# Ledger of designs, part 3: VHH binders against p49116

Target 1, 238 residues: p49116
Amino acid sequence: EGPLLSDTHVTFKLTMPSPMPEYLNVHYICESASRLLFLSMHWARSIPAFQALGQDCNTSLVRACWNELFTLGLAQCAQVMSLSTILAAIVNHLQNSIQEDKLSGDRIKQVMEHIWKLQEFCNSMAKLDIDGYEYAYLKAIVLFSPDHPGLTSTSQIEKFQEKAQMELQDYVQKTYSEDTYRLARILVRLPALRLMSSNITEELFFTGLIGNVSIDSIIPYILKMETAEYNGQITGAS
Below, E stands for the ipSAE of ESMFold2; O stands for the ipSAE of OpenDDE; V2 stands for 0.75 times the mean of E and O plus 0.25 times the DockQ between their complexes.

## First folded at step 10 (VHH; framework vhh_ozoralizumab_d1)

Design t10 (at its last look DockQ between E and O 0.18; V2 from the best seeds 0.00; counts 0 for: pae O 7.5 > 2, grease 27 > 24.2, SAP .69 > .668, placed apart)
Fold by ESMFold2, look of step 10:
Structure t10 (fold): chain B 238 residues (1-238), chain A 126 residues (1-126)
Amino acid sequence: as target 1 above (238 residues)
Amino acid sequence: EVQLVESGGGLVQPGGSLRLSCAASGFTFSSYAMYWVRQAPGKGLEWVSAISGSGGYTYYPDSVKGRFTISRDNAKNTLYLQMNSLRPEDTAVYYCARGDSPYLAYFSRYAGFDYRGQGTLVTVSS
């Protein structure tokens, strides 16, 4: 059967649009997020265990967990993305919108709380110095969740999740042998991912000037893409 | 110079059909994903369909999925939109727009303003 993940699944390199503008705009933020989303979907699609589950099950899993995978990607790539700068620019835009509108909407408060939770999650992962192997296994644990409604092969999905947990445990124990509680500290970060709203993630990172696309609606197309189109989406185009 | 010329708009009754065309020139047509974008009177732009440079990938928002069909003829440098089962809310000026690559930009972007034609009016009314 072999290991769940190989070294090819540990590599997770995000290429940013260049150059980064002095003042961030919606187009730069959306392009950066799009590259990360497609990189995350490429990562999931490349896993042999994921491929073995079949197209219907694959689509259901990704629809259920894409925001958690995206959030793990944000944390993993926070420095190369300059994520703190992006979030600061979004906050500034929100504050300017309040000044123009003076609306005391609950939505603005919800968005600001989401940004705070995202920053806290990313900071906690950075403080733990989560490495690329650990991120890969955490993403696999999130991806292979057997409790989503309508799934087929739920027994096999659970076996894959347990295998990801076992491989993470083995890796942490061998690599961080002097830190007995590292696995526990890493795993207790996962519930914070459920605090992330996919609706707000779309608003923060995937809003354009014309129309918005629900990421849920495009997932079947992303999973069917041929490799050449994936590569184009991961690196973007002018 | 990039030029896009839309045609085929007109007045149709609800439930009717209409086929829009967009003639493209001034660039290598097959190297770019193409889009249809519409603007209802007094409203903002709304994308309604997308097709990759090769034509192998298409995408539709839920508001038109199953009713509209985008296609392209790369030999004739022409983009098409077949609109069926038209509704009054489909009333708009329809623009074709060029993307910035052969690949679909699955998320809405500013591409339609910089590389769009003059538009063709579609009116759906009893």
Scores: ipSAE 0.013, ipTM 0.453, lowest interface PAE 7.1, mean pLDDT 83
Fold by OpenDDE, look of step 10:
Structure t10 (fold): chain B 238 residues (1-238), chain A 126 residues (1-126)
Amino acid sequence: as target 1 above (238 residues)
Amino acid sequence: EVQLVESGGGLVQPGGSLRLSCAASGFTFSSYAMYWVRQAPGKGLEWVSAISGSGGYTYYPDSVKGRFTISRDNAKNTLYLQMNSLRPEDTAVYYCARGDSPYLAYFSRYAGFDYRGQGTLVTVSS
């Protein structure tokens, strides 16, 4: 069989909402996050191996790893998104909530720690200067994780993950031949993704637009969206 | 001031058709995605259709797909919802709502909108 990923899967271009407001409001943040979420999920959907697993398994995989994919996407698109500014805005909004006594001290701590984790992760990825191919393969490794509970076709998922890992290894060896330990440095960043709460991510990036709706519940709908339509919308094509 | 005014609601028999309109004012209509949402008695707010600012993209939940058609006339600042093959379960107050992106339709299913009209009642009954 052919490679797991092609050059088409390396492209990961996020288009931000326009115009950007003078100060980032909740809607802007949520829309930006939504676009990234859709892009990430549709990226996954574009992988032939992903499609081969069937709709039920596909949905289950994305439900299991959407937060990790989203976080990798944040790291990859940090500059385009002005992620630091977005996070600062989120903190400011949270401060308002704090003043209104809507959050417990413990919850505030949890949320702030989560923001810190996100910042640190993205900073660490930036320091490593991860390229588009590496991000694509990392996302594939995260996507095809067989260790989530309730998955079907775990053997096949594992095979796909191995294939992603092998292709990444080959790429790194070819592209960064002078850096013997680059692969290891990249892979050791993945565990940090598992430390992040999907619930807190939802709260930070999607509060105000989704209400009490979970990302988990809307994933099937996102995956059913037409890619061509989505791309057309992003590019401004009508 | 942003205003959204719905019209066209009424009583219709099952299998019938109805066309709703929403007149928008107080903002650049074409710059915003627009939504139709509905609230049935005793139920929460749900989205039934979304359309991009230009009108080039439309979105529907499975519950109304193939039966409802959203459209807009940006020159007239008007949003439309053509409802065909109406069912009793379509009975609800229908609202016109302004949004940032039609992609948020899935999120907005249970979310608030910055601006929403007063609604128009659609009753499907034999």
Scores: ipSAE 0.016, ipTM 0.335, lowest interface PAE 7.5, mean pLDDT 87
ESMFold2 (binder alone), look of step 10: mean pLDDT 82; pTM 0.841

## First folded at step 11 (VHH; framework vhh_brivekimig_d4)

Design t11 (at its last look DockQ between E and O 0.23; V2 from the best seeds 0.00; counts 0 for: pae E 9.8 > 2, grease 26.6 > 24.2, SAP .717 > .668)
Fold by OpenDDE, look of step 11:
Structure t11 (fold): chain B 238 residues (1-238), chain A 126 residues (1-126)
Amino acid sequence: as target 1 above (238 residues)
Amino acid sequence: EVQLVESGGGVVQPGGSLRLSCAASGFTFSSYAMSWVRQAPGKGPEWVSAISGSGGYTYYADSVKGRFTISRDNSKNTLYLQMNSLRPEDTALYYCARGDSPYLLYFSRYAGFDRSSQGTLVTVSS
């Protein structure tokens, strides 16, 4: 059995809508988020081990971890996305809603805290200077998490996760041999992903796009999309 | 009820031009991004182009970039697709769809989002 990930899985290139507007509207934000979501899901699908689990198990895994994958994607693509600007725009839009008394005080607090957590996580990852290989392995570790409820083939999922962890360890040891604690510093960031609400993430990034449709409900469709339909098909604005 | 009606299709020679129109009703047209999708015989739906609600931003598939131009007239609730330098591979049934993202078209493929059921046929042949 070969490695879990190959060099082909390291590439994670997000193409942003072009041009960037002076004022980031909900459409731009949602479009950007959608592209990232699709990229993340299709990345997962490109892993042979993921395919080996079968369609039902695959769907269940992605449903369980899409928020974490998405968040890792945000961190990885933060510069290309101008994530800070996007988050600021989201806050501005929220402020408008606040002024219109559309949100409860408690909800506002929750949403703002979530935004803060997202920003802090991404900043922390940037500070660690996580490279493409490390991101790929981290995503794999997150993807092949056996501890989600309702999963089938948990033993196999666990094996894949272990393999991801081992490969990450080997990579870090080889690439960053002088930094003996790098692996630990990287892995210790993963718990922060579990503190983030998928519901709030969905509300912030996707409500303008899918309305009352949940990300959970559309995941099976995303996973069924033909790769040829996604790759290189969509380009920026005129 | 959301209604989308396409028109302007026809038979053209390679290198020719066509302009498609989509008349929209049943919703606030200017509040939604709109898209064109096409389906060739024996193939799945393909996203072609999208335009923001205000018309300020346009997006294109690589296959049509530089040849097609999407536009809209919000006062007329109409979406347009100017197709220039047409190729045989552009032969397809063209649909307009309501969507905030070109990716919604792929969602509609599976989830039944609002798109026209009829389409307009474009045939490019020598």
Scores: ipSAE 0.021, ipTM 0.435, lowest interface PAE 4.5, mean pLDDT 86
Fold by ESMFold2, look of step 11:
Structure t11 (fold): chain B 238 residues (1-238), chain A 126 residues (1-126)
Amino acid sequence: as target 1 above (238 residues)
Amino acid sequence: EVQLVESGGGVVQPGGSLRLSCAASGFTFSSYAMSWVRQAPGKGPEWVSAISGSGGYTYYADSVKGRFTISRDNSKNTLYLQMNSLRPEDTALYYCARGDSPYLLYFSRYAGFDRSSQGTLVTVSS
């Protein structure tokens, strides 16, 4: 019973690595992205409805949606991350890679199209001036998506998603009462998240991971992480 | 094809200094951030330091900050670790790795990280 999210789930504060480099590099980009990923996983793990689904369901759910949560996080934190500057640096790197034949032309086109889609998504969210409450409910809607392949407990997940939708609707109607179509404008942004490729997100933001693994393979370990260790990873104090 | 070869380890007294080298081949060295990692006897790996591909930015674990200095020479494809004010707890096998973030080392620890090089042993004994 009670609301799906509390005030503690609205707060979403990303702190950037320090010191700021003289120019952006893969290390800074990967650390910034890792902080956002851990912040997003901590946020999801803190939701009582998420905890109630059980550990197997939690892992499956986050594996299915981590890229959507991460992309919403990028949009929410785009200014504090200087995301447009990061993406410009990546584009410059890709141009140099063509000259050195490090990547195929087809792969570079695919990656550039993904960057363009990401930029357009973040721009559209900025134009709508999405606030912290709206982001929290949008994240809950993508987290509790019952229609991902391979999920169990889909009826309970659907109930939680419906609750997130209702709470978002109530919030928007109360807070933006003179903008009749705001909820619709916000919700029509969500399908773009399903077009984002997890593999390309890993290539853009998580280059330099040691070993032969994807983010979705690490998710069970991040979800089990002790709170003290997790806080150390978020602040970079470890 | 990728080869990382560490050298410069040895036995040193507490308070002493050593300079480790890591010779890299089989990849474009300047395009990759690099790390030093150490593993004490009977312990898991511990990230020590990292440096950006250009060499412009460096990062250190708290346990070594102020005592160790990471550097690289991209013209020689070589990574260095200058270790000063050595302590007995610095005793470990030291190796270099491609990758630069304490967050990324955390991922590697849980994702089946493997060491592709032999490393160089540092022993600090009194």
Scores: ipSAE 0.010, ipTM 0.214, lowest interface PAE 9.8, mean pLDDT 80
ESMFold2 (binder alone), look of step 11: mean pLDDT 80; pTM 0.821

## First folded at step 12 (VHH; framework vhh_brivekimig_d4)

Design t12 (at its last look DockQ between E and O 0.30; V2 from the best seeds 0.00; counts 0 for: pae E 11.9 > 2, grease 25.7 > 24.2, SAP .737 > .668)
Fold by ESMFold2, look of step 12:
Structure t12 (fold): chain B 238 residues (1-238), chain A 125 residues (1-125)
Amino acid sequence: as target 1 above (238 residues)
Amino acid sequence: EVQLVESGGGVVQPGGSLRLSCAASGFTFDDHAMSWVRQAPGKGPEWVSAISGSGGYTYYADSVKGRFTISRDNSKNTLYLQMNSLRPEDTALYYCARGDSPYLLYFSRYAFDRSSQGTLVTVSS
């Protein structure tokens, strides 16, 4: 049995829509988020261990964890995306809506708390200076989570997760040999991902989509996309 | 009131050509990516092609790539599909669909319900 990930799985390059509009808008935010989602799904699909689980298991697994993968992607690409600027613009809009009584106060507070948790997660990852190898293994740990309800092949999924954890530990020990507690500090951040609401992520980043279609319903089609079509979605070229 | 009206369909022999048009009204056309979708008798909808709001980016299903060309004229609020080298399997009802943004979003291909009457293309000797 070889390593779970190879060097090809470490590269995670997000290309933003061009040209950048003078003022950020829902369309630019939704396109940027869609590119990150497709990049994350392509990354998962490219892993031999993921391919080995079969189509039904693949779809179920990604449906269960897409928001966690997306959130890790946001943290990894926060500077390229100008995520802090995007979130600040959303916060300003929501605060103006409260003052004008346009939306339910309870819902707006729930969304604001989620934004704050997302900002805190991204800031904590930046403070730890998580590198690309560490992100790749963290994504693998999240992807191969055997404890989601309704999964098949859970024993094999668990074995892949254990392998990802072992490879992360080996990488951290070799690369950060003088930082005894780095692995523990990194792993303590993962539970926060389970607290992120997929419903609110859709509201924040995907409300501009035609037909108001849930990400869960789209995942089988994303996973089946041809390589050329996929590249067109993540770069805007086809 | 958003309206999409297709035209240009008809009967053509294999190897022939047709140009479909989709006239749009009731919205700012440039702000929306557009798609062509087809539905063969007894089958579900099949995505054919898409174009960005500016017209700068296009994408095609593998079954039509190299034979079909999508384009738009934003000054006339009109979407086009040039169909060359037509085959019997291209026989279908063709209709256009509007995206929510000027960008080519994957999700627009899965979010459409047929809301227009479309234009029938029949490829037969």
Scores: ipSAE 0.000, ipTM 0.155, lowest interface PAE 11.9, mean pLDDT 81
Fold by OpenDDE, look of step 12:
Structure t12 (fold): chain B 238 residues (1-238), chain A 125 residues (1-125)
Amino acid sequence: as target 1 above (238 residues)
Amino acid sequence: EVQLVESGGGVVQPGGSLRLSCAASGFTFDDHAMSWVRQAPGKGPEWVSAISGSGGYTYYADSVKGRFTISRDNSKNTLYLQMNSLRPEDTALYYCARGDSPYLLYFSRYAFDRSSQGTLVTVSS
């Protein structure tokens, strides 16, 4: 069998909304996050092994790991997104909301801790100087995690994960031969992803969505979405 | 609760005109770009037009450019779509949506399946 990932899966280019507003409003944040989410999901969809698992399994996998994939995406696209600025804006918006909704101190703490974890994770990845290949493989490892409850085809998923790990290992060994422990350093970052609440992530980045739409509920639709649906040309001007 | 209520649809002959309205509630209207999306029978949703929160920017799908005009009245929390030179291919259920990109529109579309009725535009001889 061929490799799990190809060079085409290494490319992960996020396009930010334009123009950037004078201040980062909820809309901009949500739009940016949505783009990243879609990019991440469609990235997963582009993997032949992922496709081979079938729609039901695919949906279950993505439901289980979308937050991790999203977070890896945030890390990978942190510069392009100006993530620090976005997070600052989120905090500001959150503060306003907190004041209005009279959230408990415990909840505030949880949310702030989540933001902190997110920032720290992204910073840690930046410090490691993770490249596009490594991100791709890490995302694959996260995607093909067999340890989520309710998954079918867990043996196959595990095989794919192992393949991703092996390919990552080979890549790191080849590319960073002088750094014997780079693989280990990279892989030990993955547990941090499991510490992050998908619910809080959703609250932070996707509160601008219409109604009570959850990421969990929309995932099947995202996965079925045709590229043409979001590549539509926007023309016109003020 | 976010509510979007479309109106103004109807039956027109080719070359005719219609003006759609969307009444928005449940959110700060002027903080959000708004879009019109349409869904023709048997087809997926198609983005039609978008307007920035302030109204300073307008965007159109190529299919409607030059024929449709999007506008908004933030004082009334209302979005408009002036449709001129209508064609049979413009026949669709029209929805207003929060957002100005396919990504947000997709979420909106999903939400529409649950709550929005849209307004039907039929262009036929």
Scores: ipSAE 0.023, ipTM 0.416, lowest interface PAE 4.2, mean pLDDT 86
ESMFold2 (binder alone), look of step 12: mean pLDDT 81; pTM 0.832

## First folded at step 13 (VHH; framework vhh_brivekimig_d4)

Design t13 (at its last look DockQ between E and O 0.05; V2 from the best seeds 0.00; counts 0 for: pae E 10.7 > 2, placed apart)
Fold by ESMFold2, look of step 13:
Order: structure tokens, then sequence, then C-alpha cells
Structure t13 (fold): chain B 238 residues (1-238), chain A 125 residues (1-125)
């Protein structure tokens, strides 16, 4: 009955491993990406509408959209993360993988195209000066997507997505009243998220993170993680 | 079934050396990056070192850089950790894991991988 998101859902503070190394390495990149993933999953978990859908639906939604949430998080946190520097380091690492005969030339081209798409998306969001409220509602629109196969409660999910769209519209109209087309410009960025491959994102940021399990297998565990445990083990807060 | 069996731990004096081994089976070893992870008494798990599937790239936590050397022999499906200049703060249970991310530690309590007991390293006078 209340708003879909409260002010607590606008806060999205990513804490980077400190200090940034003189030479970026795969471990700094993976730790940084993991912090963003956990922050994104716990952000979704904190939404009352999400909680109301039940654990099985929650897991299914996040499995379907984690890459899109992650990509929005990359765009939102690009300056804090020094994302362009991280992407450059990943490109250098990929060249070493060719020397170790681990990747084909076609795979390298595919991965490089993905990196370019990611950089273009982040740059386009920065050019629009997307603020924290707008990011929060964009993430909610992505999270409450009713069109994924196998979902239950599809009509309720659709209603939550519509509510996120309406609240974004209200926010943009009030806050950017002199920019008639801002909402449209923001929303036309969302289709690019569906072009992002979760498999390539995992390869770029999460390869070797999990021994026997994949990111989609971790999601139920992250969603069940106690808040105190999350604060103590992932964020460094106690 | 994936199995990882650590060995080579023991008691050493400060400044001493040990070499740990991790025998792997149940998966294609050279397709996976590998890590050493340690857990000191009363503390959470800490990533120590990682190595790429080919062995061409190695990575170290700042606390062990210059003192520890990770290596692998893909023909024997074995991962190694040479530990030199050991300090009392290196005292921990050491275990190996598939993957090269420090965040593997945070998932160890929630992951289904049960293939490892670890090997104890104690550095004391």
Amino acid sequence: as target 1 above (238 residues)
Amino acid sequence: EVQLVESGGGVVQPGGSLRLSCAASGFTFDDHAMSWVRQAPGKGPEWVSAISGSGGSTYYADSVKGRFTISRDNSKNTLYLQMNSLRPEDTALYYCARGDSPYRLYFSRYAFDRSSQGTLVTVSS
C-alpha cells in the first residue's frame, strides 16, 4: 500500500577493497565484483514487495535478472570502482589467456564486444547523470520482470513493476520538471541490459570464484544470509 | 565426486619452511584455477594464494607475498604451496579450493563442496 521503495532503498554504498593496488590483479577485480553482487542481492532482499513474493519466487527472480542488476550496479558505482581501469586490466588478462591457449580467437572477439557494450552502457548512464533514486527504480523495474519463464505470481510481479515505473515517473517529473523527455531517455537504456551475457559477466568478474557451484547456485545462499553475518563478513562492518 | 586432499602441514619454528600439497580428483584439474585458503583459530577464512589453470599466472595475498610460492603439476593433478619465512600469524588450517577469488572464503560455509579437511600449520617457538 505504501511506496514500493523507501529512502533506505536509495542508499547504495559500495565499499572497495582498500587500498587499490598499484597493479590491478584478478583478485582485486573479483573481490570488488563480489562486493557489488552481494550489495545488489541484499538490496533486492530488503524490498518489502520482494519479500512478499516468497522465497522460491525470490530465488527465481534474482536468478533471472542478477546480471542486469549487476550491470546497473557497475554503472552506478563506475567512479568508485574505477571501472574503466578495471576493464583495461581485464583486457590485458585476456591477452595472457591466449598465450596460455585457454581461449579461442572467436571467444576473445565475443568477450571484447561484451566489454565494449558494457563500457558504452556505463558511459550513456553517466552522460544522463542518473541519480540514486533513478537507479533504485530502474533496478526495481529489472527485478520485477514478469516475463521470465517458470515464475509464479506473475500478475503480482507485473503490478510491482508497474508501480516501480509509476514511482520513477513521478520522481522524474517532480525532480526534473524542466526536462520533459528525461524519463523516456532513461527507459530506452534498459534494453541494452538484455544484451549483456551472464556467462561472459561471470567469466570477466567471477571466473574461479566458486569451486563446485555457479553464481546462480549461490543466489539462494546469499538471499538467506543473516544481516549481521553479511555486515561482518562482506562489508567489513560489525 | 570432487576430492581435494591436503597434506604437508606440521609444527615449525618462526622463520622455518613447509611445503603443502593438494591432491585433486573427480574433475578436469587443468581447466580450473586453484587457491589456498587458511583459517586461523577463532577467525574467519582468509584467501592466501591462487594460480591459473595452466600455472602461468599466480596471485598472493599481501600478507604472504614474497614468502609463499604457489605452483601446480597438471600431470599429477597436484597443487603446491611453498611457505618460507613462516611467522606465528601464519598458524592456521590450510586447505585448497577450486577458484582464484578471495570471496570463495565467504561462500565456504554455504557451498556444497565437502571434499577437504585441510592440513594444520603451527608456527611457534
Scores: ipSAE 0.000, ipTM 0.199, lowest interface PAE 10.7, mean pLDDT 79
Fold by OpenDDE, look of step 13:
Structure t13 (fold): chain B 238 residues (1-238), chain A 125 residues (1-125)
Amino acid sequence: as target 1 above (238 residues)
Amino acid sequence: EVQLVESGGGVVQPGGSLRLSCAASGFTFDDHAMSWVRQAPGKGPEWVSAISGSGGSTYYADSVKGRFTISRDNSKNTLYLQMNSLRPEDTALYYCARGDSPYRLYFSRYAFDRSSQGTLVTVSS
């Protein structure tokens, strides 16, 4: 049996909207987030093992882990996205909601903590200097998580996750042979993803576009998109 | 040149039905997902429904689920929206748009070749 991931799955290039506005408005933020989301979905679809699970299982997996994938994507693309600037802009935009008393004190705290968690996570990943291969494998481990409720084919999912873990281990051992505990250091970052709320992520990055449509509800649509549609979405081409 | 022309709007009583049509030209119709978007007076645009290029997949905003049906005839380059059980809150200008996704459509609403003026749907007793 061949490897779970190939070199083609290592490439993860996000194209930001152009031109960048002087002021990062909600539109720009949401567009950027959307592109990242679609890129992540496209990446998942490009994995043969993912396709082998079938449409229903694929959908369920992505529904369960899209926030984690998205967050890993944020970390991986933090530099090109100017993530710190985006997060600052989000906070600024939230000020309007705060001033209008649209959010409870508890909710404000929750949202702000979430932003902090996101920033902290991304900073931690940057400090670890995670490379493209490691990100690919980490995303695969997150994607093929068998411990989400309602999943079918959990045994197969687990096998794929194990394969991802093994390949990551081999890669780290080969590439970072002098850093004995690197694998452990990068894997222990994954629990932080589970502490992040998908609802809050959705609110922060997608409020400007979602309206009455949730990310959860649109995932099947994304996964069923034609390749040309994906390319159009990712590259911004019409 | 991409051209989209909406039709089928009108005045209807609550609980009534309308069928919107969108004639598309200037591009390979079946290669593109299509969407309906609406804009109510004083409100921003709202994504309503989308259909894949092949027509095999359809998706709806929660506000219209169970009431609206999107379809397409690729042989006629036409997009449809069957609207049943209409409500006053459905009152809006309805636009047909070529889009990869409802989100892309929303963000790129000013970048799309929108030559159409939309079709007005008014639900009133």
Scores: ipSAE 0.021, ipTM 0.417, lowest interface PAE 4.3, mean pLDDT 87
ESMFold2 (binder alone), look of step 13: mean pLDDT 79; pTM 0.804

## First folded at step 14 (VHH; framework vhh_ozoralizumab_d1)

Design t14 (at its last look DockQ between E and O 0.08; V2 from the best seeds 0.00; counts 0 for: pae O 10.4 > 2, placed apart)
Fold by ESMFold2, look of step 14:
Structure t14 (fold): chain B 238 residues (1-238), chain A 126 residues (1-126)
Amino acid sequence: as target 1 above (238 residues)
Amino acid sequence: EVQLVESGGGLVQPGGSLRLSCAASGFTFSSYAMYWVRQAPGKGLEWVSAISGSGGYTYYPDSVKGRFTISRDNAKNTLYLQMNSLRPEDTAVYYCARGDSPRAAYFSRYAGFDYRGQGTLVTVSS
């Protein structure tokens, strides 16, 4: 009943740590990435359809798709984050690790290919000038994916995904009526998200975790946080 | 202003136990990750435990895992460290520290804490 998303779900404002260091370091990258992660989790939790699925389903769903949501967030916030600069710094670090013979060549190849695909995805989204409404619906399509293993209530999840697709279609046709192929161009970018490895995302952006814990293990706690604690996690302050 | 006051240190034999306390004031205690850190004579600071603002997530380095337990009572604004099976290498001044970000215990360790207490001495020896 009613639209899947409201205008409040379109606002997606990332606040960066200040000041930006002269040379990027692990702490700045991890802090920036963690703010984006919490912002993405807050966004998902605020959706009434998501709330209606229940806590166990919510946890399973977010565990399955957090990396895809995070990747869409990277694309949406790429300019604010200076993502191209962050990725360049990571590539330089990896190349130094090869020269010093500290990492497996197969692992480094896998990580470099992931970085290249991430750069290509973000560039393609920037060229299309994807707006905030389009990002919100793309995130909803990714969030309500019934295809992930281990999900319950897949019929209801599928219905929410179809609703997100229908609302995106209506929005694009109304807003970009002169661009006949815009919806098709947007939708053909989504399969690339399934190529993104959560393991590699953790290595690239979350290496600074004290206990070296996986994001999957933290998801239940993130989803249960009080609103005030959430806001502190998004901005780095209480 | 932010204040952190540690207590509970003392002299104990190897294999013994101590419970450290830290009374916090001047900030919303439940909104901040908290740490115990220690400094042996002539050494740098070493973190020994971290706990999230809610108390639901804890971290330990291998050197103390299984022997130390961090906890908090947000109603009393108090942080605790239960130290069991103490060893001579645990001898240090122990500090209660507030993370410089609410997520310091979840995602990253910052190079410095924004506030720490005066410390309490723990000596493990015969």
Scores: ipSAE 0.005, ipTM 0.261, lowest interface PAE 10.1, mean pLDDT 82
Fold by OpenDDE, look of step 14:
Structure t14 (fold): chain B 238 residues (1-238), chain A 126 residues (1-126)
Amino acid sequence: as target 1 above (238 residues)
Amino acid sequence: EVQLVESGGGLVQPGGSLRLSCAASGFTFSSYAMYWVRQAPGKGLEWVSAISGSGGYTYYPDSVKGRFTISRDNAKNTLYLQMNSLRPEDTAVYYCARGDSPRAAYFSRYAGFDYRGQGTLVTVSS
C-alpha cells in the first residue's frame, strides 16, 4: 500500500502551559510533561498502520514504548519546553527530598544519572540537527518495535518497522545526499532510549502532583480519548 | 449507588460570579479525584477543572484559569466550583464527575470519568 507516514505525521507541535512561571514548580513541569505524553499518544493514533493493529495491540505497543516516545518527544520539543530549565528545576526539587532524607543514596544516584542521560540524549539529537521527518520516522521505528514481550501481531509490527526504516532511509538519502552516513548516525542514537528507565521518567515528570502515577494504567484512556477533547485541553477551547 | 447532584446554576450577567456545588454519595469521596466538565449548546464536553482526592492539587484549562476555583469539602462530600468573571462563552450545562482513578487525578483533564451528575445550567447573558 502507501507509505507508512505522510506529511501529516511530521507535524509535532507542543503547546506549553501559559504563562510560564518564574519558578518552575512541580505542577508546571507535570503539566508540560502530560501534554507531551498525550501529544505523543495522539501522534501514534494518527498513523493508519497503528490503527490497523487493533485496540489491544495498540495499547500493548504504547505501554511498551511510551518512555521512548516520550523521550524522543522531549528531544524534539526541547527548545519549546526549555527542557534544560525544566531538568534543572527537577533537580532543585529533588534537593528538597534529599534534605528531608526521603531518598536513599542509591536512588538519588539513579535519578541523577537518569536526568543526565536525558539531557545528553537530547543534546546529542540537537547536535545532529534532527528534522521533523526524521523524528517522525524515528518515533515510528520505536513505536513499531516487535521485540517487546507480550505483543500480538509481531510479524505485522515488524513489517511496519521495516517500512519506517526504509522510508527514513529514502528520506535521508534524498534530503541529505551529501552526508553518506547520516542515517547510521541517527539510528545509532536509538539504543540510548533503552537505557532509560520508564519508572524513573514517570517519577520525575508525572508524580509531583498526586504521588505515584501509573502511566501504564492511563494509556488505555489516552488512546480512547477523542481528538477534540485533546485539542480542547491543550488550547483551552472546547 | 454512586450519585452526584449538581446545584447552583442560574442566570448571571457577564462579569458576574457563581458558585456551583456537587453533592456526592455512594462512594468514598476523598478517595477520588473530582472533575467539573461543561457542555455548551451544540458543543462537546469540555473539561473545566479537576481536584485531587485530598484537595491539595487543582487543575484548570487555560480557558478558565484565573477565573474558576475548584475546591472540595471531604467532610461534607461536596465539590465546589467558584466561577468569577463569567463570560457568555461560559454558558453551558456544568457537570461534576468522578475520576476513574485516584492515580489518574493529575491526568483528569485528559482522562475519562466513570460517573457524572445530571448537571446544572449556567447562563451568562446581559
Scores: ipSAE 0.007, ipTM 0.264, lowest interface PAE 10.4, mean pLDDT 87
ESMFold2 (binder alone), look of step 14: mean pLDDT 82; pTM 0.841

